# VH-VL binders against Exosome complex component rrp40 (rrp40): the designs that were tried, part 15

Target 1, 240 residues: Exosome complex component rrp40 (rrp40), of Schizosaccharomyces pombe (o13903)
Amino acid sequence: MAEVEEKGLLSYYFPGERIPDSIISQDGSIRLGPGLVFQKKDREEEIVVSKAGRLHQTGKNAMLIDSRTKRYIPATNDQVIGQIISRFAEGYRVDIGSAHIAQLNALAFENVTRKSRPNLNVGSLVYARVSLADRDMEPELECFDATTGKAAGYGELKNGYMITGLSLSHCRKLILPKNTLLQTLGSYIPFEIAVGMNGRVWVNSENLSTTVLICTAIRNCEFMSDEEQIKYCKDLIKKL

## First folded at step 4 (VH-VL)

Design c2 (framework fv_acimtamig)
Fold by ESMFold2-Fast, scan of step 4:
Structure c2 (fold): chain C 240 residues (1-240), chain A 120 residues (1-120), chain B 106 residues (1-106)
Amino acid sequence: as target 1 above (240 residues)
Amino acid sequence: QVQLVQSGAEVKKPGESLKVSCKASGYTFTDYYMHWVRQAPGQGLEWMGIINPSGGYTSYAQKFQGRVTMTRDTSTSTVYMELSSLRSEDTAVYYCARGYYGSGRYFDYWGQGTLVTVSS
Amino acid sequence: SYVLTQPSSVSVAPGQTATISCGGHNIGSKYVHWYQQRPGQSPVLVIYYDSDRPSGIPERFSGSNSGNTATLTISGTQAMDEADYYCQVWDSYTVVFGGGTKLTVL
């Protein structure tokens, strides 16, 4: 099967986004797979994304949205974003995009005792540190800083929006304290962010429109220079 | 640094085909769109179309539909523009220009231009 | 079928301010980009996204865009600014250029 286009400006899309005219031949023979639909706007016909994922280009005139991501390989002390998939007596099973489901002990939070442990729902998002990573075993997570024992931003991520499928190199840059893209966005709009080394980023801002805008900027800016990122952000803000 | 280097000047007869090349360097070829723009002697700029070097997908201006074909070769970082059934009014300087974002909003780098003369 | 209208020529004395207009229906809702072209040379981007300057473009170049008119302004005009100037927008599925304005500095 044809390989998914994973690099460059045309790799990941969100619902409601338009596929750029530059990748549309306009010969009228385009075949759209899952996640893409034709929509009319004014007298023009557009290709619009109906589900989040990577644009998979199987041929010049054949495309679909592929929502699959590469499997994350846990490494000790990676900061990750997980989603609670089930609860058991001593804790939670957490999807972090790895081959094995991770375990989060209910006592692995700041100032928690057996009688005061958190009550996380199935579907909740958590920001956690990988405390144990072994090739053939379930990874283990903790929601406190290894040195201080304090929450330090770890714990349940409430509200907001999560994007997935980001490259490791992009996430490594985003997690730095003075990242150009995040500083530029922060100069226009206030927001919260959590960056996971498992290719996931969680964003929360005052409203859905600004949250989607921030997620779009994060997705599209991986291959842009600092100057290009600044101009792209201005473009997005002006359209808001 | 970014450079776009085009093939040399051409002299053609009516009815022949033209193929101009544009070799890109100094950036990741597949991460930026490429446009073709022409300019007849003493006239303004006229957009011909756009190609995505990553997927090879193209979109052409209505005026050139059926006569223009844009292609690329990722192994040589080169874009091609072929124009068939040449007429005297196709005499122009042909430019490749790097487009920003999927919409081709602006052109930050231009090739040096290729003069094409169609006569007799 | 979208059309951009520019004056064919503008003349200015050295050191004075030149203004070049670009007219279009509801152009203020679109981003306008400006290119400078000297005889025998390729166009050069001088303003993008209405008012932003690329690296290397002098601060005497500025732009604005509102309503039905976008404007390129060159303050303290110099002989080297003599060129043709083109405005450009993206409209739906196509790139639209203005007809160009010849700036003469005498």
Scores: ipSAE 0.000, ipTM 0.404, lowest interface PAE 19.0, mean pLDDT 81

Design c3 (framework fv_firastotug)
Fold by ESMFold2-Fast, scan of step 4:
Structure c3 (fold): chain C 240 residues (1-240), chain A 120 residues (1-120), chain B 108 residues (1-108)
Amino acid sequence: as target 1 above (240 residues)
Amino acid sequence: EVQLVESGGGLVQPGGSLRLSCAASGYSISSGYYWSWIRQAPGKGLEWLARIYHSGSTYYSTSLKSRLTISRDNSKNTLYLQLNSLRAEDTAVYYCARDYYGSGRYFDYWGQGTLVTVSS
Amino acid sequence: DIQLTQSPSSLSASVGDRVTITCRASQSVSSSYLAWYQQKPGKAPKLLIYDASNRATGIPSRFSGSGSGTDFTLTISSLQPEDFATYYCQQYSSYPYTFGQGTKVEIK
């Protein structure tokens, strides 16, 4: 077992890209894990990426591409987008991208009784709040506001398109009231949005072109200033 | 599916006032669209009257601004148009419509309309 | 105000005909912010075309729009029985929004 260094979590790579020599150890035998291969070009050996992901270095002489989607670590009161993977007598098992499958009680909705419980199918999407987060237990979800008992936007997400794999820092900015990107887009395009702290964002708009535009803006604006986001969105809208 | 249903039309004396309602279903009026009122006199063409955004911003036809007030009640998912100082020429079918609030302002969904008749 | 004038004000056509309706603006319509609507007797208008040339969802391919600036056109490539109606253009490049006077398409 080699020790993982924080500096080993480098930039993202795509298939066909070459690992720069400056990142590679000067001497000694290098061990390549999944996603990396030795390839000969012009009589020299180089390291080429065979699958998309982040480069990890394990110790001084081993590296691999981690192509796994970053697992979400649940925190109490996080808003998340989950997908129903199975039903049981008391509720639903929900994929939220965490190490453990989450549980959603069928009674954890606004004004629900045993006779009026929701009818969620396997594959349905839900917007929910993490009500219990413990590393040793399955997370628990609720589809109502903890203080009011009202749905407050929680519940089944019908139609629309889900973006996955967004960074936590990006989702943390998007979920804020008066987020510059979402307010700018919302002044031009009618849409619904749900932002999950598990790296998932759900968008529902009138057509494919506006949905693609919103998704493109969300993916590309992470590192832009407020002024740059406004300009970028205006330029995108002009191309509709 | 967006559905709009107007109500509150009827016979009004000249100089009177009337409040029209537009009940929306299948979509929340607080969700980022503009909403407009358009009228059509019998046998005549379409005339835009007013619009409102979910933030409360309002826009009016310049010729009618002093006699119209557009408003909404988000809790009832309902739009309103208040008509004051009514004249015979205000006789028309009044429509509510959803308005695309980007740089375009075209009307993608319309109600069935409600008839207002101004006569002595 | 931008005034929109449609021509012709009325026309008679047969099923299968190519019908062309023009809309002329008194001032330039910025960014081709012009829509076309269809209205049948006793019914609300229905959106056909927006931004001069984009067909609204569910509208048959026989309807097409073109034009920019002050001159715009709605074309029905092969008129069907359900197409006998009144057609309106609308500009939304400046306040107040204005409609054309309408073009009535009647059966020959």
Scores: ipSAE 0.000, ipTM 0.366, lowest interface PAE 19.2, mean pLDDT 79

Design c4 (framework fv_vedolizumab)
Fold by ESMFold2-Fast, scan of step 4:
Structure c4 (fold): chain C 240 residues (1-240), chain A 120 residues (1-120), chain B 112 residues (1-112)
Amino acid sequence: as target 1 above (240 residues)
Amino acid sequence: QVQLVQSGAEVKKPGASVKVSCKGSGYTFTSYYMHWVRQAPGQRLEWIGEINPSGGSTNYNQKFKGRVTLTVDISASTAYMELSSLRSEDTAVYYCARDYYGSGRYFDYWGQGTLVTVSS
Amino acid sequence: DVVMTQSPLSLPVTPGEPASISCRSSQSLLHSSGYNYLSWYLQKPGQSPQLLIYLGSNRASGVPDRFSGSGSGTDFTLKISRVEAEDVGVYYCMQALQYPYTFGQGTKVEIK
């Protein structure tokens, strides 16, 4: 089952982020599990995230980053939802849930130049295509269609909510042009959706109630037949 | 810290209804499903049903069809299980349990249990 | 309904020795995603069940590394490499692939 999250955040952390001091116990030794490391800055130690995931605390003295889904393995031309984790002169470093951090060149957008490049902030979500996938190298992303050079839905995902932890098989079904669930929902509720092969789905609708309904339907319909999905969605919509 | 706290033990007569509560704390209540599971004395765990606090959608075990109703009070971060037309065979400890996120479908936190005794 | 069958039902173990519990399902729990929708729980005497293993083989947070889960499809195993006194209780497997979710009948682990 997938968790409904506003832009995939809540208590979620990305590599390089600090754990706030307000969460850390004032006394005693802190035990760090996977995904967290001590790092010295100035005269004091800080706790820095080394893997993407949700912070899990076992009492006051133990914590780890919990990454419960299988790690995404990038494949060329996969459509993915990434989060910007840092900027550099020529582009962005993007978390897509893979072993390596992905690279997105600032010029890899429709009709962009050095003087008209996108301005993405750390924490922004992007819908992108994997343009280079190699086992030993950082994946490369592009925000345009390989054949046409047009944006074709790629680019910054503004507003909305992200659902994470979806199975690869579910995402493969959702991304199909005539997906029964999404067509049924779309006949009743206007919404935008971006489906990532990295187990992430972004939804944008008019309000929280409709967004929650869409996310609930996406999560609960994974193992239903087309007929069951249609009936389930109609029942959910009647309760709006 | 995640905690699920259930209401206290109940003694009911056959034919009565019981309503058990489960208060969640330490997490975003609407982001996780709540499940109900019972265990009769000396017997296996038995799944009753689930509710999504965000929207109130439910799925029930057919064995309890027409007798069980799951609800939530979002403002109080509390889930409720109401079981009607009680029989002696409904004597059991009733647990609420939180369903973890993503593709998991497993119960990571459980309430302490509520003993419901049905006898004359 | 998917029927979950555990064996043995009773498992007396000497402290420090290994223990192994089997769980079989009447239908495959392997989804096309590659995940097995099977979890393991421990219910200590007088306590609520607690999560040990999820998705077949993943150890839950705070669970000692002496616990491990294995298997795929219809045949699953929970292993304890060195049983300690605190491991006494009833162990349950659960499938969550199909509604209704179903549990095995439980395996009681006791110290000899």
Scores: ipSAE 0.000, ipTM 0.400, lowest interface PAE 17.6, mean pLDDT 81

Design c5 (framework fv_vulinacimab)
Fold by ESMFold2-Fast, scan of step 4:
Structure c5 (fold): chain C 240 residues (1-240), chain A 120 residues (1-120), chain B 112 residues (1-112)
Amino acid sequence: as target 1 above (240 residues)
Amino acid sequence: QVQLVQSGGGLVQPGGSLRLSCAASGFTFSSYYMSWVRQAPGKGLEWVSGISGSGGSTHYADSVKGRFTISRDNSKNTVNLQMNSLRAEDTAVYYCARDYYGSGRYFDYWGQGTLVTVSS
Amino acid sequence: DVVMTQSPLSLPVTLGQPASISCRSSQSLLHSSGYNYLDWYVQKPGQSPQLLIYLGSNRASGVPDRISGSGSGTDFTLRISRVEAEDVGVYYCMQALQYPYTFGQGTKLEIK
């Protein structure tokens, strides 16, 4: 929901949140800047946030979201999609979009030994878990589930397509087991997906047309209700 | 035009090793989970192992854990089952099957099967 | 492991008559998504198994409408409204809710 402002209330919003009527001018004629859109729901017009950021009001009649996006801030146990940028004797340096380059030990995979260790190339994509996040140090990654020690989908992401620049709020919704969008798509077409809390999503499906459909649905369904997502996906599939 | 064509199999002594292969065509191989399912003579089906489209995740039935290894080569559209420390109870027809990872897991296409006999 | 139990194991049926096969799981196969992770397969003599029904009630491509799946949780049924000669084979249910995937023992459908 809305965050508390340091100098007041209701200063930070995530995509999909509604601007409370209490902070909107009563005389109407509001001008919306970046990050805000008018949306009709059940015959009522509301103001919905389209970008994460701090709400700014300019005079009586204008508002916008200041979405100064800082780099991804690693948090322990976040699932992320990284790109290998260099190799060294004990592992890999991985770009996860954070201020520091992450480190992935070559032995941090299910049932690996020095003889069977993965050999990732510069440019390869990996799905990994943030195992250590410290303000003053490089984040550390692991390619196994913390509870079971099994790969559980972590590891090299071969082939497929990556979409970037997704909001943190959207990725939090996509990673949930009961995500309506992914369940609806999955009921019609087979695909692999990896959702990163660093705003990256990787999709692998049968062909380019289905991949484009899945990517389009992921990008466009962020602010739709469950019912709207189901209808939209069905319409997209009919055009396939 | 989906096809799964299996190879390997044969007669092997207890304690021996064998490698089964399954060559896929007619679809984007890397987009699908692949599984191995076996059937002992005159008996029912038993799921043995599965591997994700990327190869980053593998699963095994308890009866084969530590002895069998599933792998895939997406550049060659093949999934392989390396079977070590074979026992008489591993005697079966082995099928490879395509698995729908994103839509809920079910086997929509099956290979022709490969007979593995562990005897003597 | 999830144990799958089918009944009957042998099902003799007269052509044109209906047939039903029961499948029970040792735990609920109903996922939080609302889907039942249960599938049905048939293996015709000398052939590889083939998919009939996925996720409880959805017909696979090419499967005739006289074959249907129903049920939820732990109790599932495969029904054939009018048995044809082509239906001869061994029918298996399978759960795909969790690893390892497990099959029922199989039901052999025979013509009398």
Scores: ipSAE 0.000, ipTM 0.403, lowest interface PAE 19.5, mean pLDDT 80

Design c6 (framework fv_levilimab)
Fold by ESMFold2-Fast, scan of step 4:
Structure c6 (fold): chain C 240 residues (1-240), chain A 119 residues (1-119), chain B 111 residues (1-111)
Amino acid sequence: as target 1 above (240 residues)
Amino acid sequence: QVQLVQSGGGLVQPGGSLRLSCAASGFTFSSYYMSWVRQAPGKGLEWVSGIYSGGSTHYGDSVKGRFTISRDNAKNTVYLQLNSLRAEDTAMYYCARDYYGSGRYFDYWGQGTLVTVSS
Amino acid sequence: DIQLTQSPSSVSVSVGERVTIDCKSSQSVLYSSKNYLNWYQQKPGQAPQLLIYDASTRESGVPDRFSGSGSGTDFTLTISSLQAEDAAVYYCQQYYSYPYTFGQGTKLEIK
């Protein structure tokens, strides 16, 4: 319930990275919000990132990873990545970064019934299609292909990490079947990806270091030519 | 304009088979749950079967194992295959559209197809 | 299976009168503040038509003399100021669980 004053957005972090001690307040006990965990390594306690985003420090003793997105304007048939923020009788309220909270009906999944509805928790990520977009109403989402009724990659995104704040032009390029960046990375590293038109991308791979590498490449390659992207990816992969 | 146009009924002997069809127009058929509801002469309504947009099915206890609901989203048509018919299956059969997004209610119904099972 | 029982089975009322039709469920159809119960009207020789969904929400185009109320196991359809065209059979229906079930129907006759 307590509101903590924002001290500022410091830098962008990826899962597995350690928060430098120089950034950490020494004024009392530190409270960690979403995206940060305490880990004990070599008898030292460190703060490690579990969610991609910008480090946000509230007051002198509270920190979290802020995955804040610019306001998204929903369009019908956009593929989006949402985060469940609450549950109700008919389904879920989902944050997709838009002015209004989106609604996802519990029955809007392949082959579900009220007794077999998905068990999504607050904080879970879903890949969904915008089925209704109207400026005067809350957007509606569906987790199935409109023509086949099959999941087609929609549904809960388990494990992995989400990056936010990507431009729509970058996301439109990432969705293309022969995207240079994703093909280059995929030739060296097995991974799963979901690209949202709401400026969010979810990545899952076998471990944190490869996930961090993929997220870094996606974030940094937006303004690179195809040739520059290939070189950059090869250089990153050599550091594995 | 939403329309559900039914066909395929008729007179059949016990143990026989019939296939009912319901052709949909005026809406995005592939997004809707579709049901079959029957009504024996002078009796009330009985839900028979339903099918999700993706093909998952449910049946009423009296028809389970004998009837099969299916759909062809490319043809905007839902079907009900009636097998091992009994005299008690004699009824007017309606197809109905279920409003998927806001919950389950039948907002449009077909005209009905009469199925008569007698020897 | 959920069993729906309607009362009365038939009723004969004059134009302008108020009519109430009850539907009792064998188990609660209430889940998180929503009642999974609908009402339909069927005129002779016609397919049924939706009147009320989710116990109390009137379908678009349905006259405001029709209203639904109730919660859990006990539901009522009310027709204020009955009109001649309201002569029909009325059915409640639950969609709380499969199989979906209907009440046995209430025949409304105009005297």
Scores: ipSAE 0.000, ipTM 0.397, lowest interface PAE 19.9, mean pLDDT 81

Design d10 (from s4F with heavy chain S57K K99G, light chain Y90W; framework fv_solitomab_arm2)
Fold by ESMFold2-Fast, scan of step 4:
Structure d10 (fold): chain C 240 residues (1-240), chain A 120 residues (1-120), chain B 106 residues (1-106)
Amino acid sequence: as target 1 above (240 residues)
Amino acid sequence: DVQLVQSGAEVKKPGASVKVSCKASGYTFTSYYMHWVRQAPGQGLEWIGYINPSGGKTNYADSVKGRFTITTDKSTSTAYMELSSLRSEDTATYYCARGYYGFGRYFDYWGQGTTVTVSS
Amino acid sequence: DIVLTQSPATLSLSPGERATLSCRASQSVSYMNWYQQKPGKAPKRWIYDASNRATGVPARFSGSGSGTDYSLTINSLEAEDAATYYCQQWSSYPYTFGGGTKVEIK
């Protein structure tokens, strides 16, 4: 699908944002795919984003928010960001963007017992490690370090936003200890980050504006040099 | 250059309240969390709370919860801590410290400290 | 709460000697930092995220470790290194400090 962007605008959107009229064709009925809804305000009909992602347009008449660009193929020990899609007696079914829904046992957490389960809700985000990966089976997740059995940052991700559809190569760069982009952003904005090898990054900052800025920078800086990333971040901060 | 400058020493009686200021300069005040850390005479460091100056979200250590309030004045780039119902155990040097986020998470700049003495 | 245990409490060495300071966490941590504090002064950032020297920290200082076991090493001790060093974790609220290791020069 073609990305839709206006000169000076980026095609990435967050829940609650309005799709600008300038990028919407008025040449016919518009069909909305996932992540977009019609909303009426002051008797005008507008298009509002319901999930984070990149705006895609098919011709003039169909639009959607695409939160993924490619299907994730699980690999053992990948760190991933999943979303709880259902609960069952022994655990959770987790969307990680793979062909099969992942399984997360309720006991696969540090210091958890049947009486002290983590109690994740449908829609909750989790940072987890792929413990079993086979192309023809449901992948299995664990929320503890394979060597120590400790949480080590795994577990529920609260009060943040997930961006999706990032390339694996970009995520591999973001997880590096001296990533220029994250270091530069961190010098201006306090935030938490979790990087998933399934093309997802979770960001938690104080408000939607700073989160949008961080996610925009992460999404747009993949092919920039270190100097270009620093300049781009400084320019973004000035708009805050 | 980044600087955090704190108000002067305070001597208070048990049951009183104390308010300490931390004036920030050299950076965008609302872009960093401001933390407070105290140190009793001859003892180690104890984290006691933080505030996000953008939005005002706070979090406090259990040791001071219910008596401790952190606030900010964005117009003057100043953070404040207020501790009520003072006890002898609250005698300490109180530091403000800026939280760095991103690659790594640590206290990158510290105020010079404010000595609070609670005498009975 | 994550408890950080530093050892030894005091380390007395001569100039040129190697100092190794230990910090052990009660559970695995994602970020371990070290601060240098001299008498009457505020702590100063020293090592962040286990092994990264802060700006201005001499190359003789290094940090290492992961999980629950961390260390700060001074390869060749100098007089200006006399201070108390505190480890600090940023993995779980509340953000806790170790009890400190006092480095003294003989």
Scores: ipSAE 0.000, ipTM 0.400, lowest interface PAE 19.6, mean pLDDT 81

Design d4 (from s4F with heavy chain S57K K99G F103W; framework fv_solitomab_arm2)
Fold by ESMFold2-Fast, scan of step 4:
Structure d4 (fold): chain C 240 residues (1-240), chain A 120 residues (1-120), chain B 106 residues (1-106)
Amino acid sequence: as target 1 above (240 residues)
Amino acid sequence: DVQLVQSGAEVKKPGASVKVSCKASGYTFTSYYMHWVRQAPGQGLEWIGYINPSGGKTNYADSVKGRFTITTDKSTSTAYMELSSLRSEDTATYYCARGYYGWGRYFDYWGQGTTVTVSS
Amino acid sequence: DIVLTQSPATLSLSPGERATLSCRASQSVSYMNWYQQKPGKAPKRWIYDASNRATGVPARFSGSGSGTDYSLTINSLEAEDAATYYCQQYSSYPYTFGGGTKVEIK
């Protein structure tokens, strides 16, 4: 049944979203796993999402947000989305989902000097290129094109949402300029996108609803044909 | 109710091709993925591929890639698998299985199986 | 590929005894299912999404687990429960099965 399949395919959530009452079992107490919290609004208790991911139900009365991903193995010149986890005098330590924490030098940006270094905070997202990937060492990142020294889209990612857990094959398809899914979505919705080979995609659009739609389409269209992707996206857009 | 009915047993020589059918009934054929899973005699289950009947998108396991093709005929609600360049290690029972991809993800209905024997 | 390791390979028990079958994934998974297969028959969906019983599955069967560790428990074995049980992850392509646990009733 398309109705039941559609509900599952639309189960991606972002921090601050409320889990619809129609999804919640009325059969007694509900157990919340990671990514979900009870919050009181007015006199009603609601379930609110605290991390981005897919809603997963374990039986009738238990649920969580699943954000798990396979560990990324860095390769030189991969474009990745990292999250700043700490700052030090010469730069940043960046989570890219690999076994080792990556290093990003504060001077590895276009037109930067010691006096004008980027002001990245813990928790900030960055789009970067893997400049060094060696099995015995921490990966190194740069936020400029290796040949031109220009930013070329690298740098801090602001005011958007990151989805994780995408396969490498899916990300390889999404990064191509003629990707059917992104062209179809872009014909209806203005948005920014950054695709990371570490299974992460960052999306920024006019509001939360359109961002959720784009992220849902990205997650669910991996195994669809070009024609199926076009139909699916048109149907999603009709619900806005 | 939902039913998946597969074609009969096949005996093939090494190097030949085999085509197995799986006729679906009791549901909207294009609304669910159709998977193929094989089981060698006395061994466990191995997923080998799937098709989305709506658009024809397929994905295959590396063990059969290059020799394996899944197709559908929407007018008859039938899925087909074809395996070429058969080897003795392809001897197995081949099952079609409907993939439920919604609130949960599982194989909810299975065909009865088609035994494919590759012998000299 | 996500590797699923089932243990034990074979369980031989008497009617009324409790059986616990384990399935461990090499990586964290979100969708873990169990299928029952009797000799010469196709597998049947038995437990889906870790803990939900399929329609017609007796209440003595229960599934539990999350992340990498999953189990299927049969609270009080009956003769009809003799079968091989396979776990299967549907979290990421390629989809994989465990090697199976054969439950024998003496």
Scores: ipSAE 0.000, ipTM 0.381, lowest interface PAE 21.3, mean pLDDT 81

